# VH-VL binders against Vacuolar protein-sorting-associated protein 25 (vps25): the designs that were tried, part 2

Target 1, 194 residues: Vacuolar protein-sorting-associated protein 25 (vps25), of Dictyostelium discoideum (Social amoeba) (q55gd9)
Amino acid sequence: MSNQVFQFPPYYHKEPFFTIQPILNTRKKQFQMWQDLILQYCRYYKIYELDINESIKSNSVLFNNEKINRKLSREALKSIIDDIIENGFAEWVDKEKEKEKEKDKDNNNNNRVLIMWRKPDEWASLIYKWVADCGLLNTVLTVWEIQNGDDSKKQEFHQLNTTILMKSLKVLEKQSKCQTFSQDENVGVKFFSI

## First folded at step 6 (VH-VL)

Design s3 (from s1 with heavy chain S53R)
Fold by ESMFold2, look of step 9:
Structure s3 (fold): chain C 194 residues (1-194), chain A 120 residues (1-120), chain B 107 residues (1-107)
Amino acid sequence: as target 1 above (194 residues)
Amino acid sequence: EVQLVESGGGLVQPGGSLRLSCAASGFTVSSNYVHWVRQAPGKGLEWLGVIYRGGSTDYGNEFTSRFTISRDNAKNSLYLQMNSLRAEDTAVYYCARELYGYDWEYFDYWGQGTMVTVSS
Amino acid sequence: EIVLTQSPATLSLSPGERATLSCRASQSVRSYIHWYQQKPGQAPRLLIKDASNRATGIPARFSGSGSGTDFTLTISSLEPEDFAVYYCQQYNNWPYTFGGGTKVEIK
């Protein structure tokens, strides 16, 4: 039974961390510290997506420290997420409102974010190494087997977010290390040595 | 002028207790983060714990059960209560300020230290 | 908890020489490391913050570099007042930890 909890870094316990700092160099470090915390927290709990509105409204412990009575504002969190996206560790997912139905969409864009504490290039390397180590080169696997199969249960990519997994396989295809193809309802993939 | 002055050190027997004081001037203790750090003779620095602005405290793992940090805002002072002292607790004990809201996670002012000797 | 290993334990040099001090972390601390100088009978003094940024009032002969697990403090040309013990401190992980120190002594 797993009762272990994420241990927060020292700076999470201090009020200035939760207020966007006015001095540029202090703020740049603050944003780096938030990026590192968000990525570590999400990795610890295997969280691949964050909902900004839900995180703020639910008082998620990641962004709300009740002991010191401080939480990030939505504006601060969005600014931090924008920075993480610029650094290549996150990307926006679907928009809240459908564009076809509505004219005024500016205030409701950019709410769900994909968190990539490991980039697709790095996931690609881990998957390829596993395939090679298990003697599965030049055989066919389904995407489901990589993601959910018993043979991958001990791997960090077990139950990896499907969007990130497909991005990672695309990296390997570009390197001529695999080829994906349709197999009935599933995606099959053949890995090969080059 | 920011100043920190430790006092209360001395000789104590193993298993004994001692209370150290840190008197601050030139800043408000309750508006900043104040830490205790020790240094055994000829050895390196070891972080002991912190008192936060709201008065809560955190400690290094091996100190949680034996050491207690407290604060008296009227005297602008903080204290380190040390119980069940052992020979390895022999050290110079410093209090150190971490300034609220300017920069990240360094100790900008230290006291002169007070010497604690634990021996039988 | 993060162990910081400093080497060498003692560095015996003459004034004018270049000093190179190493701090290695047991796991990545990114750039979340500070350097302190401690002279005999005195409390530590901040030298370098966040691996590479000199604190205010620190002479240009002091510089820091590194990220991840390997960090270096360099004193380009030792002055008599630089003979002291130097410590690294990390704040990446709870709890704060210090290295064991490097004593820079006169040869």
Scores: ipSAE 0.670, ipTM 0.865, lowest interface PAE 1.5, mean pLDDT 88
Fold by OpenDDE, look of step 7:
Structure s3 (fold): chain C 194 residues (1-194), chain A 120 residues (1-120), chain B 107 residues (1-107)
Amino acid sequence: as target 1 above (194 residues)
Amino acid sequence: EVQLVESGGGLVQPGGSLRLSCAASGFTVSSNYVHWVRQAPGKGLEWLGVIYRGGSTDYGNEFTSRFTISRDNAKNSLYLQMNSLRAEDTAVYYCARELYGYDWEYFDYWGQGTMVTVSS
Amino acid sequence: EIVLTQSPATLSLSPGERATLSCRASQSVRSYIHWYQQKPGQAPRLLIKDASNRATGIPARFSGSGSGTDFTLTISSLEPEDFAVYYCQQYNNWPYTFGGGTKVEIK
């Protein structure tokens, strides 16, 4: 991971950026700008999930600019996230899965969101290309090997979120480019040459 | 009417210092984003830095150590302190107001500029 | 920093002709680019904001297009007062940067 610090865009240092704009067209642009920023930030640090409450409580630099003393409210952030979801770049994390990971006390509100700076079909293309380039077509790989294997270390999908990876593999299945199957405690994937 | 007037330019020797002023009228400096931009003779425009409404500043990477932007709210004025001046700092220096509103984020008002000549 | 390359450096045309000016960014700046006009001895004047929006008071003969890395300023029919230097400027990243400018001169 590059020891480089994420460079925030100029509008991040503008006070109005942190206040939801009342005018519809202005708000639309504002939300687009937030979407871009959030996706870029998450891509840079390979963040696949955001917790809205934790982001606010921890004063995440993404949503709290100390230099201009501005921060997003929880409600504002939620509205922005809803817009990102509508645009297909995020999904709410299943509450049942959340219960398995952390007993979050705030069970009543969607709080965790899956961030997808690339859509599953884009990831699918990258993965399939890699498999082909490596000469691994018609072989079986595990999901773990795709995520954590040495061969994928230089690939953008290295350490890709499991949920996103599985969605991506489903896309490939629909294209008859792979087949997933259960293998012990893991998932195996056979990729096919077309 | 919005107006910006730069002053303080002149001839200075290399290694010298100079303080430029930008007097604003028709708007409040402390309520706006105001920038410094320079233009060497016959050359293009170069962004130097900005002072935010909150008083914080940002600079171009090459100017951070030598240039300082400040303001006097009582005088509704902006300043550019330049130290360790070099021949390549010879330029017309402009102050410009940035209008920000997502659909309108641009330099809408400029001063006429003040000429700084660094020469032995 | 983001480098903006303007081309051509000089454009020699006659009144009534179409002018096409290019601004290329070293990386994507989305649509966060402005165009300015500067006449000799004057400060720059805003022409186009956010790649394609004419500023207030700017004639319809001026138009902007592009996104990402490639941007174009077009003057459909040059008027005598349009002979000047034109700059593109990005505000997608710090620091703000300007192109080198295109001088539109009379042939």
Scores: ipSAE 0.254, ipTM 0.739, lowest interface PAE 2.0, mean pLDDT 91
Fold by OpenDDE, look of step 6:
Structure s3 (fold): chain C 194 residues (1-194), chain A 120 residues (1-120), chain B 107 residues (1-107)
Amino acid sequence: as target 1 above (194 residues)
Amino acid sequence: EVQLVESGGGLVQPGGSLRLSCAASGFTVSSNYVHWVRQAPGKGLEWLGVIYRGGSTDYGNEFTSRFTISRDNAKNSLYLQMNSLRAEDTAVYYCARELYGYDWEYFDYWGQGTMVTVSS
Amino acid sequence: EIVLTQSPATLSLSPGERATLSCRASQSVRSYIHWYQQKPGQAPRLLIKDASNRATGIPARFSGSGSGTDFTLTISSLEPEDFAVYYCQQYNNWPYTFGGGTKVEIK
């Protein structure tokens, strides 16, 4: 992976960008810009989940610009995330699944968010195309093979978040392009030629 | 009324230096973002750099080593120091304002520009 | 850097005609493009913000459209004062870049 560092857009260096704007139209644009930046950043580093509290606590470069001494407050970030969710590019991670991850049990508030720079249907299309291109139609693949297999290393969906992948496969199922089934501790997928 | 007035342009030899000035009125330079943009004769616009509200600066990659933007808050003016000038630096140089805190990333006011000619 | 290609380089039209100017980005810039008008011997003037929003004081005959990589500036009916050079500018990526401009000249 080329040692390329993510390049922040020009507006990232502007102080007002880090303060929720009071004017509605300006705020709408601001939120769109944040959405674009967050999705772009997450796509670049293949980040599928964000923890709001951790992002603030760790002074993530995404939300903390040291050059201009500005950072988003937790409340501001949450508002932005809520907007991203409303636009269909994110969803809260279920608390029950978070409890299995031994992290800080105490805050009953959803702090983790699934980031989707591509919608499940877009991922579905990419995956199906790949399967077709590889001549793997009418064969069975595991979810693991799709995520971690050597053949998928050059694909954008390589190491795709399991939740997003499963959502994407459901889209394909609805299209009669695949069928998922449980196979021991793994999920198998049979892709169909249409 | 918002106004920007560039000055300091003229004829300079290759390898020479020149300092351009931009005097602002109708707004406070230190409270906004101000950019330098140039235009070679008969050519398009080229962004050179910006001075931020906090006084920090950023430049186009090709200008970082030769050009320096600064400002004098007392004079409500900004400057472009140009060193090691080349023939290709011949252009009209504009200062342009980007408004702080209202809208995003456009140049709403421009000066009339000052002509810089680099020639032997 | 993002390269903005404007076409045509020159557009020769008569007053009252419709002008359509194109700006193409080398990669997606979303809607983060502005349009400027420059008349001979004058500084550029902000015309359109964020692909489709007219700046203050800009006549209704000017409109912008597009997203991603393809953008269009339209002048519905050219007035004599509209004959100028038009530039697109992006701010999606560092550094700021301008298109090469389209000259709208009188036929």
Scores: ipSAE 0.817, ipTM 0.925, lowest interface PAE 0.6, mean pLDDT 94
Fold by ESMFold2, look of step 7:
Order: structure tokens, then sequence, then C-alpha cells
Structure s3 (fold): chain C 194 residues (1-194), chain A 120 residues (1-120), chain B 107 residues (1-107)
């Protein structure tokens, strides 16, 4: 059994890391270090979404170092996340259409963020390789079987976030490597040979 | 001028204890991060631990139980308390500054070191 | 703990020659590595920051490159004062670790 916890890097223990630095070159390195830490932490714990308000409210250890009495402000965290999104490793989660109010329209609740330490095209490649290696080309799988089935249990995409999985399957569809279809309440996927 | 001066080294028996001092001038110890690093004769560098601005400390894994870093802000000095010394602790011991707020994770000023010899 | 392996252990060269020093990490340290120079009887001196950025006051003959697990320090034309030991240090993972050093000595 594993008692391992995520081991934070040395710079997590330094006060300037938690305040956006005024010198541009120092800040660029700071943002790279935060991106690497956030992606590494989320990969370790298989966290695919962050709720900014809840992370701040709960004093998440990722953003709050009690030992040095420092935490990221909400504004700093949003700035860092915006940079991660610009680099293609995160995106804001869409609000449902019916939940959008006129007062919220311009604010649009930039609070929940999808974390993609591995991008959808990389997940797509892993899934397709597994299907091919298992001799499952030209057969039908469910999205559930890819995500939760016993045959995928050792694969990195086992229990992958559904939004990311669907994005990954769309990459394969564009490449003509699979086709998805609705089957009752489930999604089926047929994978094709090149 | 930034300076760090280590002292308190010497010859000690296995199982003994020593307290090393690091006197700083030209900067405020409690406004920076200060580290201890050692170098066995003819060998490479080994990081021992750090004292943070707030006074908390962290250590390399193998040093947590035997070494303690402390600070005296009035004397602008740091200390390394070393207990249960063994022959492999024979080394030159340096204190080194990591500057607050400019750049990331390197040691910009080092002392000249103090020699600790552990032998029967 | 990240192990940094430096090679060669000793590099015997003459002034004016080019020195190439290797540092290999046991797992990726991205570009979170620094290089130090240590002359006999002296404390280490910062040389290269973040794999490739010369520290203030370091001559242009020193350069660093690499990312991930493999890093190189190059001295384009050795001067007499460059005969020293060179260490790499990583800060990607706790705890800080140093390489075993490469001694550049006079042939």
Amino acid sequence: as target 1 above (194 residues)
Amino acid sequence: EVQLVESGGGLVQPGGSLRLSCAASGFTVSSNYVHWVRQAPGKGLEWLGVIYRGGSTDYGNEFTSRFTISRDNAKNSLYLQMNSLRAEDTAVYYCARELYGYDWEYFDYWGQGTMVTVSS
Amino acid sequence: EIVLTQSPATLSLSPGERATLSCRASQSVRSYIHWYQQKPGQAPRLLIKDASNRATGIPARFSGSGSGTDFTLTISSLEPEDFAVYYCQQYNNWPYTFGGGTKVEIK
C-alpha cells in the first residue's frame, strides 16, 4: 500500500513565490514554475478540474503554505491560470446555457478550470495505441469501457475525466481513426485501421 | 560588503557534538534564506538544510534527526548544532545566502567554511 | 531524491582548449539547474543559472545548454583561472542536490 504524498519543490517554501513578482524576467520564471507545479500536483492526484474559489476557501495546500504564512491571492491564481490556458494546458469550464444570467454575462464566472497536464491529442494517441495493441480495431467499445473497464485498468487513461476523454475521441474522429455514436444512454466508439 | 564567516569547527570524537556559527554582515539574516552546505575532503557538495525568513527550518533527509539550524537575529548569526557525529561527517561546512526576491534558488554568497574532523 | 551524474570526473586540458562538461539527471529536472565553479581552497561561485543564463560577471566563454535530463557546460577557450572543479545543482525536486563534480586540470 502507498502512503506517499506529493513532495513539493524547494521554491514552494519561499515567500516571493506566492506574490506576483514585479520584475518581468523573474515573473516569467515564476509563472513557469507555477505551471509546472500545478500540472505536476494535479497529475499526481489525478485532479482534472480546479475550483478557484473552493481552493482558496479550503486553503488548499497547493496554493496555501501555512508554514510560511503565505497563500496565493485569488487574483494571482487567476493570472497564473490564464497563463496556463494561453500555453494550452488548461481551459475554463463552460457554464450551462440555462445558468447564464444577464448580470453574470460579462463576468461569466471564470472559476472552474479544466487541467490538462496531458493534452487531448496525447491522450488520443495513448487510447488508439491501446485499442490497436489489444486487437480491438473495427470493434465497438463504450466510452465507459475505455474509462472504467477492467481491460483499461493499467492504462494511464483509466478513470480519465469524461470531458477530456471526449475531446480526445474528437481528435481521433478528425483523423478518421474512430467514430462515436449514441447508444441509449451511452456513447459507443468504433476504432478503425489506418 | 556581504560577508559570511563560519566558526566553531575542530576535532571531535565519534558520537560527540559541535555547534558551528555563521556570522553575517552586509545583510540581515532574517530577511533572507540561509543554508548550510558541506564538502567532505576531496568530495563534492552536499546540501544540509535551510532556515527561512520566519525562522522555520528544513533539512536534507539524512540530516533531520542529528542536525538543527537556529538563528540569533540580535547577533545577525546562524548556528548548526550537530549531534551524534560520525566519521563521514568530516567536512568543510559552509553557510550560504539565497537572496530574497530577485531570482530563484541559487546561493549568491558563501562563507570560507569551517573544518570539522570526526575521528578517534 | 534526484541524482546528478557529472562526466568526465576529470578533464585534463591545456589553456586555449575547449572544455565540455556533462551533467545527467536521474529524471527530468526541466531547466531547473545551476552551475557553480569552485577553485582550490575557495567556496563555490555561481556560474550559470537555469541551464543557460550566465550569472553577473561571468565571461562569455562560459555557456550552458540542455533541458530535461542532459546538460552541458562549455568553456570555449580555457584560461589559466578556469582550472577548477565544476558542479551542477538542481532545484526541480526536493531536496537540492549537486553533481559529483568535474575537475578541469592542467595537462
Scores: ipSAE 0.656, ipTM 0.849, lowest interface PAE 1.5, mean pLDDT 88

## First folded at step 7 (VH-VL; from s3 with heavy chain L99G G101S Y102S D103G)

Design u2
Fold by OpenDDE, look of step 8:
Formats: C-alpha cells, structure tokens, sequence
Structure u2 (fold): chain C 194 residues (1-194), chain A 120 residues (1-120), chain B 107 residues (1-107)
C-alpha cells in the first residue's frame, strides 16, 4: 500500500462545513459534500465500516479538523450518515436488531454503519468479470478465495467486506449467474456461464 | 462597500524579499477567507494560498517554503511575505475575498493588484 | 493538481454572435467550478458559480453548464463589453487551479 496520505479537499478546511447549515439548499449541498468526502476517504483506506461513537471519541481526522479547530458532533454525523443511507451508499450493520429497535429508540444501537462506495451490483459485475477472465466459470470458489486468494490480490474487491460480498453474490444469484451454498465453515459459490 | 487594496509591489533583485500588503475595508479580514492570486504578464491566474478565519494558512505546494501569509486584525490587513524571489515570480499579485453567500469558495471581490518585478 | 484546459485559446467573433467556451478538467471536479471575466488592466470578475449559477449583477446572456470534467460558458449574444479573457477555476481539489483562459476578441 503506497505510503500515500489521503488529501482532504478544500472545503474540509471551512468552518461552516462542520456546522449543519439551516438553509435547506445549503444543507443539501453540505451533505452531498460530506457524502463525497466520507466515501472517498473510506475507499482510499478500504474502510467498510464506521463506528459513529468511536469516530467521535477517537477524534477521527475525517470528522475532526484540528487545523481549524472544528469537529462534527455525534448528532451531526448521525444526520449525515442517515442521508448517506437514504442515498443508498450506506447501511446500518445490525439490521436485525433494528427491527427490535423500532420499538426502543435506543440511540445506542445505531452506531455502526456499513459504507458502500460501490453498490452491490457494481461489485457483482467486477467479481463476475474476474471469474470469467480467470476461466473459473462453472467451478466452485469459496468466499474466502474471492476475498483473500492470491488470484484476487490485484482486484479492487480483494479483502472486500463479507457482508458486502454476500450482498453482491445475491445480486448475481438473482441474475442466475451464480449459486451459493454452505461448505463446512465457509460459503461456496458456483459461477455459471451466461 | 467591500474593497481590497494591494500595496508593496516594486522592483527587487533575485534572491531578495518583499512583503505585500492587502488593506481591506467593508468587511473584517479575520471573519473571512482571504486568498492571494498572482498573474504573470500575459499569462493566466495562479492561486498562491489562503488564510482561514481561524488564522491557519494553506499554500500551493510550490510556495510553502518561500511564501507566508499573515494578517493584522487591528489593521484589517493581509500580508504576503515573499522570500528567495525568482524571475518567474514577476507578476501582478491580487488579494481576493472568498464569497460567503453560498459559503463555498468563489472569489467575489478582488483588489486591483500590485506589480512585482524580479530582475537583476 | 487538477489541470483545467480551456478551448479555444482565442475566439474571434462579432458583436451579436454566440460565444461558446470550453473548460475540461483532467479529472472530475463535480460541479465545483467557477467562471471569471477579466478585462485588460483589471482584476478578474466572478461570472458563474458552481458551473451554472450566475453571480449577482451578471447579465442573463451569460450561462454555464456541465458537470464532471466538461464545462461550458455561453454568451448568447456578444456585447462590446464582453470582449475579454475568461477563466475557469476549480475548488474540488487542493490546490485551487485555473484554466489557461480563453480570449474573446472582436473579429
């Protein structure tokens, strides 16, 4: 991994960027900029999950700019994350617990968010193309081989988050391009030629 | 009325130093983002750097070691300290205010500029 | 840094004609681009904000369009006072950068 440091955009150094804007149109633009920044940052460092509480507590450089002495509040970050979720670029990690949480607005349960700078269908396309290019159609691969195998090291989906990978495979299943099955402690995938 | 007035330009020898001033009126420098931009004769515009409301600064990569932006709040003025000047630094130097209406990084007011000539 | 390429370098037109100026970015700058007008011996003047929004006091004959890497400034009908140099500027990436400019001159 090149020792390259992520370069923050100019608006990262603007004080108003860290305060939720009251005017709707301005806020929309602000939130779009935050979305772009968060997705770019996560993509750069291959971060697939964010913990809101930890990000605030640890003074993450993404949400705390020491140079201008500004940081997002937890509430502000949550609002931004909600917008990102609405736009389809993030999901709460514990969805099953969210069904229970609709009853208990316990703010504590919505802390971890899955970040998707690529949508599952996009990942699905990349994975399928790779399988085809490698001549592995109609063979069985494990999820682990896709994530961690030597053959996938040069692929963008190398070490892809398991949840995102599984979502992507489901997209392919719906397209009749693969079938997943349980194989011991792992998941097997058979990819089909079109 | 918002106004910016640059001064301090002139003739300087290579390797010399020069300090430019930008006097602001109609707004408070410490409450705004103010930039320096230069333009070589017959050439385009080049961004040099910015001073933030909080007093922090950022520069173009090629200028960080030679140029320093500062301000005097009491005088409502901005400064550009230029060291180790080169012939290629010959240009009109502008100070420009960043617009506030949308809050996002356009230059709405410019000074008339001050000419700096670096020559032996 | 992001390189902004403006074309053409010079545009020779007559009053009343339509002017179309191009600004191309080396990578996507989204809509974070502005246009400026500069007359001889004067400082630049803000024309268009964020690709398509006219600045205060700018005549309706000026318009901007585009997103990503390709942007256009259009002057629907040139007035004598419109003959000047026009610059695009991006603020999507650090550092800020300007295009090389397009000179609109009288034919």
Amino acid sequence: as target 1 above (194 residues)
Amino acid sequence: EVQLVESGGGLVQPGGSLRLSCAASGFTVSSNYVHWVRQAPGKGLEWLGVIYRGGSTDYGNEFTSRFTISRDNAKNSLYLQMNSLRAEDTAVYYCAREGYSSGWEYFDYWGQGTMVTVSS
Amino acid sequence: EIVLTQSPATLSLSPGERATLSCRASQSVRSYIHWYQQKPGQAPRLLIKDASNRATGIPARFSGSGSGTDFTLTISSLEPEDFAVYYCQQYNNWPYTFGGGTKVEIK
Scores: ipSAE 0.282, ipTM 0.742, lowest interface PAE 2.0, mean pLDDT 91
Fold by ESMFold2, look of step 8:
Structure u2 (fold): chain C 194 residues (1-194), chain A 120 residues (1-120), chain B 107 residues (1-107)
Amino acid sequence: as target 1 above (194 residues)
Amino acid sequence: EVQLVESGGGLVQPGGSLRLSCAASGFTVSSNYVHWVRQAPGKGLEWLGVIYRGGSTDYGNEFTSRFTISRDNAKNSLYLQMNSLRAEDTAVYYCAREGYSSGWEYFDYWGQGTMVTVSS
Amino acid sequence: EIVLTQSPATLSLSPGERATLSCRASQSVRSYIHWYQQKPGQAPRLLIKDASNRATGIPARFSGSGSGTDFTLTISSLEPEDFAVYYCQQYNNWPYTFGGGTKVEIK
């Protein structure tokens, strides 16, 4: 009933935020501010992947402020994304894949990025707690039931990106808290008590 | 040298109007972000609003209907028009420039303030 | 909007003593907080940027720390000119907000 849009922070409305700053300490803070904005925006809209070229070409509101006629350059956005990846909140999706249309060789095939405002180990903890709380230990669930089932509707991982979910289940497998397996055309998961 | 000088304060009856001025020197107001901030006697600071480089403005929610910030680039000055004044608007009113050297979102230069008293 | 709560409201100390001032935010402001000093009859003066970075010309006896919701300003050995009111300010969320202040006065 009430349709809301993401509320941008004060510094989004100022021209210097959109130009990589030359003074190192100012730039380090600028990059932190961009990381926080990107993660908050993506969490608000449940955006798990960003396409850098499409975001720039479409003048995405996240990176293009029409009111002040400023947008991030592709190079600036790439630098910010590299920093987010270094901090563990993003990773390249397509670094080993040839893109369908690539006009430049300077980007080394890196264009789509997985955004992880919550890291896989944090998702893993949420999922395991939910399984335990619902009395589902030692039963078989499907990946679909975790993402889309009625029992997960109130959980933040409801409709979680499949790539992130599989990474999160891998964390639990390494901890001996679950086992994944193929079941027909699905992926099944059995969670163990610990 | 950077300087901001507020003026136009004084005694006003409740329901009245008053326009404050902020004369700037040592920098260009239209190339900067300049804010109005007030401080009631014995109380803390309260942010009122900002004028952006392009001339658009934003306000604290409680002030959007009563206060208007404007700018005269030829005089290198900005203004705060206050309407429907109330006793709780009694305060010292500052204009403050947002800093742009080494850092983000801080106020580096303030005027000395102008006192507004709303009383009958 | 984000409420910044400063404590104590008044801190009565003698020159040479250590002052510790608290600023607590109603929700995380990360490190997006600045500190100001205001002497009687004067406008505020910037002391600390981004929780811990002293502004130009600020003596080493001033230091800041904290992140998230809990921040402190420390004056290691009070000088006569340090008796003033101190404010924290956040810029994590619109609109900008300030704390209510801590007055440091002579015992």
Scores: ipSAE 0.658, ipTM 0.858, lowest interface PAE 1.5, mean pLDDT 89

